# VH-VL binders against 4-hydroxy-tetrahydrodipicolinate reductase (dapB), part 11

Target 1, 258 residues: 4-hydroxy-tetrahydrodipicolinate reductase (dapB), of Thermomicrobium roseum (b9ky70)
Amino acid sequence: MLRLALTGVTGRMGRAVLELAASAPDIQLVCGLIRPARDPHEVAAQLPAPLALTSRVAELVQGADVVVDFSHPAVTVAVAEAAAHAGIPLVSGTTGLSEHDQAVILRAAQHVPVVQAANFSLGIALLHWLLPELVARLPTWDVELIERHHRHKRDAPSGTALALARTLLAAREPAPSPLVYGRGPGTAPRQPGEVGIHAVRAGGEVGRHTVLLATDDEAIEVTHWVQSRRAYAQGALEAARRLIGRPPGLYSLQDLVT

## First folded at step 16 (VH-VL; from h4 with heavy chain S106E)

Design q4
Fold by ESMFold2, fold request of step 22:
Structure q4 (fold): chain C 258 residues (1-258), chain A 122 residues (1-122), chain B 106 residues (1-106)
Amino acid sequence: as target 1 above (258 residues)
Amino acid sequence: QVTLKESGPVLVKPTETLTLTCTVSGFSLSTWGMGVSWIRQPPGKALEWLAHIFSDDEKSYRTSLKSRLTISKDTSKNQVVLTMTNMDPVDTATYYCARIPESGWEDAFDIWGQGTLVTVSS
Amino acid sequence: QPVLTQPPSLSVSPGQTASITCSGEKLGDKYAYWYQQKPGQSPVLVMYQDSRRPSGIPERFSGSNSGNTATLTISGTQAMDEADYYCQAWDSSTAVFGGGTKLTVL
């Protein structure tokens, strides 16, 4: 039984992790972190599952096998220090850490295993491992990346698409114009080494990314799609499971899934 | 860079309703974990916390004054408003607004406005 | 709501250590916060969560909290440290201030 402590229990990611952990037969929720300025009774009543709450990070990590953190840099730094002191692994999805904050995380990683990621999709982590293998074995095939998101997504291409494109390009020879953002409007034949990247905005999809590898005669499509925030919470919990028993160090999500 | 500024009447008659506005700059009222609090200080006396509001619209009030206080925010105007009904001469004080920083856990009053003196007399 | 008790005044000589106490039932189970207020000015945060020092506060300021008592300690006390000092804690969703301590540096 994996004893799990959580931060950010009232945030969107924290609630998703809490709900999923509460229904997981191999996980025991032992404690959650709450701000001092909130009544723990009132907060506990609003959570999707029962959870003991504390405002003290040392108390949070007591009796835990791992702490999962989706919060603010100030919280993450304090939790990392407490976890390192207690010998407890840390899974953190908190973003926006300063260079000073990051140094604290690196010091904590000298004492305990820490996984730090901005995106806890296991599928995307595996694609970053898999796609270089495909490209290396198919060096002459055309490569295109198509991403689809709901009609209201403002940024294009998605951050995930840009990261995947960088992985694809790093696995191939650099080209003078390695990324082509949409094709057209006029005459625009493919040039050697290009990776086209195409943003589709339609419907209600949370996120879908297709890498197309093709010749004149055949093609392979590798597609990853996300239907809900639950995918990221699942990834965080799986990272927590895989971090147990690892030596101290700073891990990427990819390190844990390969 | 972060500032809070109180505004409202200098003089209020007994039984009237006081409305105070805290205008903020250098931070967003919509940032998760962020809060603004109202604290007052009668002349020559201690600080007295009145109310706070967080970015998720969670609110809290001093128990003894709860029936008289309302706090709200308008994120588009960068404003937090405190309303206090049935003013009495004992409510004469300097009224401050103060920030609760965005961490959602530290919960200090880390930056204070300059304060505004409200006198309640007939 | 709980009462936080501070001594009304404290006098120290320049260069000496000032220890300002804040007493409350099981205060060590809560976080203590400290504010400095000079005449005619707004309060300034000088210590939070027992022992954390805000940026810009001199290292001579330190804090502790255990049992029923939180303490703000100023080592090497200077004339500029002369002020009123308030402790504060959270009681569930409400904030409670102590009565304040006037620190005099002679």
Scores: ipSAE 0.728, ipTM 0.894, lowest interface PAE 0.9, mean pLDDT 92
Fold by ESMFold2, look of step 17:
Structure q4 (fold): chain C 258 residues (1-258), chain A 122 residues (1-122), chain B 106 residues (1-106)
Amino acid sequence: as target 1 above (258 residues)
Amino acid sequence: QVTLKESGPVLVKPTETLTLTCTVSGFSLSTWGMGVSWIRQPPGKALEWLAHIFSDDEKSYRTSLKSRLTISKDTSKNQVVLTMTNMDPVDTATYYCARIPESGWEDAFDIWGQGTLVTVSS
Amino acid sequence: QPVLTQPPSLSVSPGQTASITCSGEKLGDKYAYWYQQKPGQSPVLVMYQDSRRPSGIPERFSGSNSGNTATLTISGTQAMDEADYYCQAWDSSTAVFGGGTKLTVL
């Protein structure tokens, strides 16, 4: 039985992780972190499942087999230090860490296993392993990346799309490949070796990424899509399961699925 | 650069309602975990916490003053407003607004406004 | 409301260690916060969550919290450290300040 502690319990990701963990037969929720400025009874009543709450990171990690963190860099660094001191693995999806914050995570990883990812989709992590294999075996095929998100997404291309594009380009090293952002009117013919990225904004879809590999005569599409943010929470729980028993180190989600 | 600025100074008559506005810059009132608090200090006396509001609109008030206090925010104007009813000469103080950092856990008052003097006289 | 008790004043010689106490029932089960206030100025955070030092606060400031007492310690005290010091804690969803300690550097 995996004893799990959580941060960010009132946030969207924290609530999703809490809900999924509460219904998982192999996971025991042992503690959640709350801010000192709130009444723990009031917060506990608002959660989708029962959870003991503390504002102290040392108490949070006590009795836990793993800490799952979706919060703010200040919380993440404090939890990483506490987890390292207590010998407890850390799963963190917190973004926006400074260089100094990241140095704290690296030091914690010298003592405990830490997985750090901006995207806890197991499928995306697996694509980072799979796509280089496809590209290496199909060196003359055209490669295009199409991503689709809801109408309100500000950034384009998506962070996931940019990361996948870097993976595709690296698989073609040492030969440089031109990266093309969209194809407009006018001069449009494809140049040899280019990788196109196309950003679509429509509807309410959470996220969809298609890598198209094609010749004159045939094509392969590899598509990953997210139906709900529960996919990220489920991936974080699976990362927590797979992190147990690993030697100290800083892991990517890809390291855990390959 | 993060700053907070209180409206005023003001002179208020006994029984009147005080309204103070804290205008913030360098951070967003909509950032999850962020909060703003009001703290006062009577002349020559200790700091006294009054109320706070977080970005998700969660609010808290000093228990002894709860019936007299209302805190609200207007994210589009970068403003947090405190209203205190039935003012009395003992409420004469410097009133500060202060930030609670966006981490959702540290809960220090890490940056303070310059303060504004509120004088209650008849 | 819980009461946080501080000594009203403390005097130290330059270079000596100042220890400012803040007492309250079960205070060690909570986080302690410390603010420095110089005459005519707004308070400045100097310690949070017992022993964490904000950026820009000199290393000579340190803190601890155990049992019923939190302590702000200033080693190598300098004239610029002369100020009022307030402790603060959270009681559920409300904040409580101590009465303040006037530190004098003689």
Scores: ipSAE 0.731, ipTM 0.894, lowest interface PAE 0.9, mean pLDDT 92
Fold by OpenDDE, fold request of step 22:
Formats: structure tokens, sequence, C-alpha cells
Structure q4 (fold): chain C 258 residues (1-258), chain A 122 residues (1-122), chain B 106 residues (1-106)
């Protein structure tokens, strides 16, 4: 039984992880973190599953085999230090960390295994592995990235799309190809070696990413899409499972799935 | 620079309602994780917490005074307001507003206003 | 709600170590905070979450919390450290302050 501690229990991802973990037979939820000024009873009542709560980070990690973190950067830092001290691994999906914060994470990773990811989609993680393999072997092929999201998504392109684009660019030899953000009047035809990234906003799409590799005669499309955000929670828990027993270090989700 | 400033009447009659305003500067009351408390201190006595409001509008009150206290915020004005009904001379005190930062777990009163002395007298 | 108990006063000579205690039921299960207040001034945070110093607080200030007692320690006490010190903790969304300790530097 994997004993799991959880931060960010009131957030979207924390709640998703909590709900999923509560139904997982191989996971025992042992403790969740709340801020001191909150009422643990009130917070508990809002959670999708029963969970013992604490405001002390040291207590959070005391009985856990792994900490899953979807909280605020300051909390992440504290949890990382506590995890390192306790000798337990850390799964963190917290974003917005400063350089200083990241340095703390790196220090923690010297003592315990840490997986850090902005997106815990296993599929996306595998794309980061697969895409370089394709691009490296097809250096002359045109490469385009198309992401599709719901009409209300504010950021374009998506962070995931940008990350995939960086992966694609990095895979180009001898130098990264130019990145083109969409095409409009005066920006066509395609220039040699460029990588286009396109953002579509329509409907209720949770997230779809397609990488197109094409010649004049044939093409490959690699498409990933999410049907439910539960996929991210599943990825986080899977990361937790796979992180157990690994040596100290900072891992990407890709590292755990490849 | 982050500052908090208390404002309101300095003299209140018994049974009247006290309304205090805390005007904040240098941060937004809408910032995730932020909170503001009212804390009072009778002359020569200890600090006494009264009420707290989070950026998500969750509120808490001192149990013994809950029926008399109302805390609210106006994010557009960056103000937190405390009302206290049925004032009594025993409520004479310096009233402070203080914030807790957005760390999500520290919850220390890291910045205080200068305080305003409220005297309850006939 | 838990009651936090502090000694009303403490006297130390310059250069000596001052230890101000704050006692409460299961206080060690919560974070303790400490505030310094000088006459006519607002309280100033000097310690948070038991042992963490805010920026600008001298290293001679330290804190601990275990069992039922939190302790603020001032090593090499200086005249400027003369003040009232209040401990504080959160309990079910309620902030609780101690009665305060008057630290006199002789």
Amino acid sequence: as target 1 above (258 residues)
Amino acid sequence: QVTLKESGPVLVKPTETLTLTCTVSGFSLSTWGMGVSWIRQPPGKALEWLAHIFSDDEKSYRTSLKSRLTISKDTSKNQVVLTMTNMDPVDTATYYCARIPESGWEDAFDIWGQGTLVTVSS
Amino acid sequence: QPVLTQPPSLSVSPGQTASITCSGEKLGDKYAYWYQQKPGQSPVLVMYQDSRRPSGIPERFSGSNSGNTATLTISGTQAMDEADYYCQAWDSSTAVFGGGTKLTVL
C-alpha cells in the first residue's frame, strides 16, 4: 500500500488527485495540507473524499511514502524541504516557481527522487519522447503543430503546445528551426525549416494537440487529446507509483514513462 | 511598499455601532491566498483577534463576539471593513488591521497598520 | 479555544539570553508565531511557523515549538530588544494570542 500525502487539496488538481486516490486500492491517503488559518473541519467538508488534514508540513510527510503537490510555490518549497528531510519522494505539479524556488527543488532532488511537471498527461509526456525520434529521423519533413482548445481558453498557444514546440525545435539539427505563430496574409508560403504553431479556439475542447510531419507525397500526424482532466490526476498518481524506489534526482514525467 | 491604514471614528457612544475601514496599498485583496484580520488591544492589555477575511471571501470571527462582528471587503477600493455593534466601554481599544501573505501556509501577520484608538464613552 | 499562556515579565542583562515561553494545549501540533511590540508602536512579526525569521529580523532571534510550549529565544539581548512579546497560533480559523511578556533589559 502506497501511503500518499497531498497538498493543494482544495484546488482543482488536488481535488482530482484526492478523488482518484480515494478509489485506488493500492493507495492509502494519509494526510492533506491546509493553511493554518483555515478550519480543518470546514475544509474537510468540501473535499471529495475523507482525508486527515494538518497545517504542519512536517506532520504531512511523517507517515507518507510519497508527497503529491499541487499547491502554491511557497508550499512546494516547504514540502520539498520536508520531503527531503523525511527521505520521501515528491511529485509536484505546482507552476510559477521562481529561480530561487527551483533551486530549493533541486536541492531536495539531491536527497530524494522528485518528479516535476506542469502537465501530468502521460500521453503528452510520451509525445515529448516520440516527437524528437520522429523529427530526428525525418529532418527534411515539414513540421507543424496545431493545438485546439475550448473557446474560453485565454492563453494561445497553450503552454503544452509551446512545450511541444520547444521539443520539436530542439530536435532539429544542426540548429533549431524558426517558430512561426500562425500564418496570415503575407506570411505564406512556408519558409524552409520553419515550424508552425497554430492555436484554435472553438467549442468545448479540453485539449487537442496535433503534430504534422509532411512531405509532398506523404504525411504523419501525431495527435493527443484529453477527454477528461482526470487524466492528469491519473498521471500524477502513476508518477507517484513509479517514483518509489528510484534514486535521488529530478525527473520529468517523461523520464518515468520512457 | 505594502501598507495598511485604519480609519473610522475615534469616539463611539455606548450601544452604537463601530465601523472601521482598513485601506490597503501595495497588494490586491483579490490576490490568491491573501487575508486581512482585525485585531484590537485595550490600553495596557494584550492583543485580541477579532475577525479575518480571505481573498476568497471566507470569513471567521472571534466566537465570543461573533454576533456583534461583521467583516467585509471591497476589492475595488482595496478596503476591508469591520462593523461591531452594541459598543461598550470595555470595547475601548486600539484597533489594528493586519494582513497575512499569499504563501498559502505561512499565515503570519506580517504587516500591520498603525492602529486607531477607539474610545467608547458617553 | 486554546489559551496561550506567557510569563507576564522577564528581565535579562545585556548580552544574556532571553527565553520567552508560550504554553498551550498541544501547541506543538500548531505553528507558533511571535510579535514584538514597543511602546506606542504596532506589533512586528519576529518569528513565524515556530522558527522562521522574517526578513530584517536579527539572527539572535530564534524559535522552537514542541509539546505544549513554544519558545522565543533572544541571544545576546540588546537594549533595543526591550518590548512586549506576544505569541500567537491559529485554531480552527481563529487567531489566538498569548497574554504577552514584557521583556526588560537591565
Scores: ipSAE 0.771, ipTM 0.901, lowest interface PAE 0.6, mean pLDDT 95

Design q4
Fold by OpenDDE, look of step 19:
Order: sequence, then C-alpha cells, then structure tokens
Structure q4 (fold): chain C 258 residues (1-258), chain A 122 residues (1-122), chain B 106 residues (1-106)
Amino acid sequence: as target 1 above (258 residues)
Amino acid sequence: QVTLKESGPVLVKPTETLTLTCTVSGFSLSTWGMGVSWIRQPPGKALEWLAHIFSDDEKSYRTSLKSRLTISKDTSKNQVVLTMTNMDPVDTATYYCARIPESGWEDAFDIWGQGTLVTVSS
Amino acid sequence: QPVLTQPPSLSVSPGQTASITCSGEKLGDKYAYWYQQKPGQSPVLVMYQDSRRPSGIPERFSGSNSGNTATLTISGTQAMDEADYYCQAWDSSTAVFGGGTKLTVL
C-alpha cells in the first residue's frame, strides 16, 4: 500500500488526485495540507473524499511514502524541504516557481527522488519519447505541429506544444531551420527543413496536439488529446507509484514512463 | 509597498454600530490566498482577534462576538469593512487591520495598519 | 476559545538571553507566531511558524515549539528589544493571541 500525502487539496488538481486516489486500492491517503488559518472541519466537508488534514508540513510527510503537490510555489518549496528531510519522494505539478524556488527543489532532489511536470499526461510524456524516434528515421519528411485548445486559453502556442516542438527540433540532424509560428501572407511556401507550429483557439477543447510528418506521397499523424483533467491526476498518481524506490534525482514524467 | 489603513469614527455612542474600513494598497484582495483580519487592543491590554476574511470570501469571527460582527470586502475598492453592533464602553480600543500573505500556508499577520482608536462614550 | 498563556513580564540585563514562553492546549500541534509591540506602535511580526524569521528580523531572535509550549528566545538582548511580545496561533479559523509579555531590559 502506497501511503500518499497531498497538497493543494482544495484546488482543481488536488481534488482530482484526491478523488482518484480514494478509489485506488493500492493507495492509502494519509494526510492533506491546509493553511493554518482555515478550519479543517470546513475544508474536510468540501473534499470529494475523507482525508486527515494538517497545517504542519512536518506532520504532512511524517507518515507518507510519497508527497503529491499541486499547490502554490511557497508550499512546494516547504514541502520539498520537508520531503528531503523525511526521505520521501516528491511529485510536483506546481507551476510558477522562481529560479530561487527551483534551486530549493534541486537541493531536495539531491536527497530524494523528485518528479516535476507542468503536464502530467502520460500520453504527452510518451510522445516526447516517440516523436524523436519517428523524426530521426524520417529526416527528409516535412514536420508540422498543430495544437487546439479552448477559446479562453491565453498562451499560444501552448506550453505543451512548445515543448513538443523543442523535442522535434532536437531530434533532427543536422539542426533544422528555426521554428515557424504559423503561416500568413508572404510566409509560404514551406521551406526545406523548417518545422511549423500552429495554435487554434476554439470552443471547449481541453487540449489536442497533432504532429504531422509528410511527403508528397504519404503522411503520418500522431495525435494526442485530453478529454478531461482526470488524465493529469492519473498521471500524477502513476508518477507517484513509479517514483518509489528510485535514487535521488530530478526526474521528468518521461523518465518514469520510458 | 504594501500598506493597510484603518478609517472610521473615533467616537461612538453606546448601542450604536461601529463601521470601520481598511483600505489596502500594494496588493489586491482578489489575489488567491490573500486574507485580512481585524484585531483590536483595549488601552493597556492584550491583542484580541475579531474577524477574518479570505480572498475567496470565506469569513470567520470571534465566537463571543459573532452576533455583533460582520466582515466584508470590496475588491474593486481594495477595502475590507468591519461592522460591530451594540457598542459598549468596554469595546473602546485601538482597532487594527492586518493581512496574511498569499503563500497559502504561512498565515502570519505580516503587515499591520497603524490602527485607529475608537472610544465608546455617551 | 483556546487560551494562550504568557508570563506577564520578564526582565533581563543587556547581553543576556531572554526566553518568553507561550503555553496552550495542543499548541505543539499548531504553528506559533510572535509579534513585537512597542509603545504607541503597531505590532510587528518577529517569528512565524514556530521558528522562521521574517526578513529584517535580527538573528538573535529565534523560536521553538515543543510539547504545548512555544518559546521566543532573544539572545544578546539589547535595549531596543524592550517591548511587549505576543504569541499567536490559529485554531479552527480563529486567531488566538496570548496575554502578552512585557520585556524590560534593565
């Protein structure tokens, strides 16, 4: 039984992780973190599953085998230090960390295994493995990336799309032409060796990423899409499972699935 | 620079209602994790917490005074308001507003207003 | 309605170590906070979460929490440290202050 501690229990991802963990037979939820000024009884009543709550970070990690973190950067830093002290691994999906914050995480990773990801989609993690395999073996094929998200997403292209693009570019030898961000009047036709990235904003799409590899005669499309944020929670729990027993270090989700 | 400033009447008659306003600057009351409390201190006596409001509009009150206290916020004006009904001379005190930061777990009163002395007298 | 108990007063000579205690039910399970208040001034946070110093607070200030007692320790006490000190904790979304300790530097 994997004993799991959780931060960000009132947030979207924290709640999603909590709900999934509660129904997972191999996971025991042992403790959640709340801020001192909150009423633990009131917070507990709002959670999708029963969970013991504490405001003390040391207490959070004391009985746990792993900490899953979807909170605020300040909390992440504190949890990382506590995890390192307790000798337990950390799964963190918290974003917005400063360089200073990240340095703290790196120090923690010298003592315990830590996995950080902005996106805990296992599918996306596997794409980072698969795409280089394809691109390296098809050096003459045209490569394009198309991402689709809901109308309210502010960043374009998505961080995930940019990450995938970097993976694609890194896999090409020799180094490809610079990344092309969309195409408009005067930017076509496509130049040899270039990689295009395109962002679509429409409707309620949670996230869809397609990598197109094409010649004049045939083409391959690799498409990943998320139907719910539950996928990210699933990925976080899987990361927690796979992080157990690993040596100290900072891992990507890809490191754990490949 | 982050500042809090208390404003309101300095003299209140017994049985009247006190309304105090805390105007904040340097941060937004809508920022996730932010909170503001009212704390009072009778002359020569200890600090006494009265009420708290979070950015998500959750509120808490001192139990013994809950029936008399109302805390609210106006994010557009960056103001937190405290009302206290049925004032009594025993309620004479310096009233402070103080914030807790957005860290999500520290919850210290890290910045205080200068306080405003409210005297309850006929 | 928890109660935090502090000694009402403490006197130390310059250079000596001052230890101000704060006792309360289950305080060991909660974070303790400490505030310094000088006459005519607003309280100033000097310690949070038992032992963490805010920026600008001298290193001579330290804190601990063991059992049901939190302690603020001032090593090498200076005249400027003369003030009232209040401990504080959260309990079920209620902030609780101690009765305060008047620290006199002789």
Scores: ipSAE 0.762, ipTM 0.896, lowest interface PAE 0.6, mean pLDDT 95
Fold by ESMFold2, look of step 21:
Structure q4 (fold): chain C 258 residues (1-258), chain A 122 residues (1-122), chain B 106 residues (1-106)
Amino acid sequence: as target 1 above (258 residues)
Amino acid sequence: QVTLKESGPVLVKPTETLTLTCTVSGFSLSTWGMGVSWIRQPPGKALEWLAHIFSDDEKSYRTSLKSRLTISKDTSKNQVVLTMTNMDPVDTATYYCARIPESGWEDAFDIWGQGTLVTVSS
Amino acid sequence: QPVLTQPPSLSVSPGQTASITCSGEKLGDKYAYWYQQKPGQSPVLVMYQDSRRPSGIPERFSGSNSGNTATLTISGTQAMDEADYYCQAWDSSTAVFGGGTKLTVL
């Protein structure tokens, strides 16, 4: 039985992790972190599952086997220090850490296993392993990346698409390939070795990434589709399971799934 | 640069409703975890917390004044509004608004407005 | 509801250490916050979550909180530290301030 402590319990990701953990037979929820300015009984009544709440990070980690963190950098660094002191692993999906904040995480990773990821999709993590294998075996094939997200997404290409593109380009070193952003009017014909990246914004899609490998005569498409943000919460819980028993260190999600 | 500025009447009559506006700059009222609080200080006396509102519209009020207070925000105008009904001369004070920072956990009043003095006639 | 008690005043000579206390039942189970207020000015945060110093606050300010008492400590006290000091804590979803301590540097 994996005893889990959780931050960000009122946030979108925190609620998703809490709900999934509460229904998992191998996980026991032991504590959640809340802000001092909220009544813990009032907050607990609004959660999708029962959870003991505290505003103190030392209390949060007491009796836990792992802490799952989706919060703010100020919380993440405090939790990392408490987890390291208590000797328990940390799973963190918090973004926006400064260099100073990251140094704190690295120090914690000297004492406990820590996994950081901006994207807790297990499928995307596996693509970072798989795509270099495909490119290496198909060196002359054209490579294009298409991503599709809901109408409200402000950035383009998506962070996931940019990370996948970097993986594809690295697999083609030592000769760096040009990354081509869309093919607008006046664009020259495709050159050998280009990696095109195309962003679609429509409807309510959570996220879809297709890598197209093609010749004149055939094509392979590898598509990852996130149907629900629950996929990220599931990935965080799986990361928590796989982190148990590992030596101290800073892990990527890819490290845990390959 | 983060700033908060209180505005409203300087004189009110007993039983009137006081409306105070806190105009914020340099941060967004929609940022998760962010909050704004109202605190008052009668002349020569201690600070007294009145109410706060967070970006997700969660609100809290001083228990003894709850029936008289309403806090709201207008994100499009970067404003937080406090209303206080049935004003009494004992409510004469300098009224401050203050920021609760975005972390959703630190919960300090880290930046304060200059304050506005409200006098309730006898 | 919790009551936070501070001494009304404290006098120190320049260079001495000032220790301003804030007492409340089981205050050490909560976070303590401290604000400095000079005459005619708005309060300024000088310590939060017991012992964390905001950016721009001199290192001579420090804090602690255990049992029933939080303490703001100013070492090497200077004339510019003369001010009222308020402690604050959270009681559930409401904030509670102490009565304030007037620090005089003479």
Scores: ipSAE 0.712, ipTM 0.887, lowest interface PAE 1.1, mean pLDDT 92
Fold by OpenDDE, last read:
Structure q4 (fold): chain C 258 residues (1-258), chain A 122 residues (1-122), chain B 106 residues (1-106)
Amino acid sequence: as target 1 above (258 residues)
Amino acid sequence: QVTLKESGPVLVKPTETLTLTCTVSGFSLSTWGMGVSWIRQPPGKALEWLAHIFSDDEKSYRTSLKSRLTISKDTSKNQVVLTMTNMDPVDTATYYCARIPESGWEDAFDIWGQGTLVTVSS
Amino acid sequence: QPVLTQPPSLSVSPGQTASITCSGEKLGDKYAYWYQQKPGQSPVLVMYQDSRRPSGIPERFSGSNSGNTATLTISGTQAMDEADYYCQAWDSSTAVFGGGTKLTVL
């Protein structure tokens, strides 16, 4: 039984993790973190599953085998320090950390295993592994990346798409490949070695990423899509499971699934 | 620099309603994790917490005074307002507003206003 | 209603160590905060979450919290440390203050 502590319990991801963990037979939820000024009874009543709550970070990590963090940078720093002190692993999906904050996490990682990711999709993590394997073995094939998201997404291309693009470009080293952002009048046809990245905004798509590798005669499409944000919670819990027993260090999600 | 400043009447008659305003500068009341409390101190006595409001508009009150207290905020003006009904001479005190920062876990009153003395007298 | 109890007064000679206690039921299960207040001034945060010092607070200030008692310790007490000190904790969205301790530096 994996004893799990959780931060960000009132947030979107924290709630998703909590709900999923509560139904997982191999996980025991032991404690959640709230801020001191909040009423634990009121907070508990709003949670999707029962969870003992504390405002003390030291108490949060006490009795836990791993801490999962989807909170705020300041909380993440405190949790990282507490995890390091308690000798338990940290899974963190908190974004917006400063350089100083990241330094604290790195210090914690010297003492305990830490996995940090902006996206806990296992599928995406595996794409970062798979795509270089394909590209390296198909150096002459055209490569294009197409991402599709809901109509309200402000960033284009998505951060995930950009990350995948970087992975693709890196796989073509040492020769740099130009990255082309979409194509319009006068911007076609393709130049040798270029990689196109395209962003589509429509409907309610949570996230779809397709990498196209093609010749004149055949093609491969590698497509990942998320049907629900539950996938991210699943990834976080799987990260927690796989982080147990690992030596101190800062790990990517890819490190844990490959 | 972050500052809080209390304003309102310095003299209130018994049974009247006190309305105090805390004007905040240097930070936004809409910032995640922010909160503002009202705390009073009768002359020569201890600090007494009255009410708190979070950036998400969640509110809390001292139980013994809950029926008399209302706390609210106006983010457009960056102000927090406290109303206290049925004032009595025992409510004579220096009234402070104080903030807790947006850290999300310290929740210390790190910045205080100068306070405003409110005297309840006929 | 939770109650935090402080000694009403404490005297210490310059250079000596002052220990101000704050007692409450299961206070050690909560974070303790400390505020310094000088005559005619607003309170100033001097300790948060039991033992953490805000920026600008001298290292001679330290804090602890266990069982039912939180303690603010001032080592090498100076004349400028003479003030009222209040402990504080959160309980179910309620901030609770102690009765305050008047620290006199003789």
Scores: ipSAE 0.769, ipTM 0.900, lowest interface PAE 0.6, mean pLDDT 95

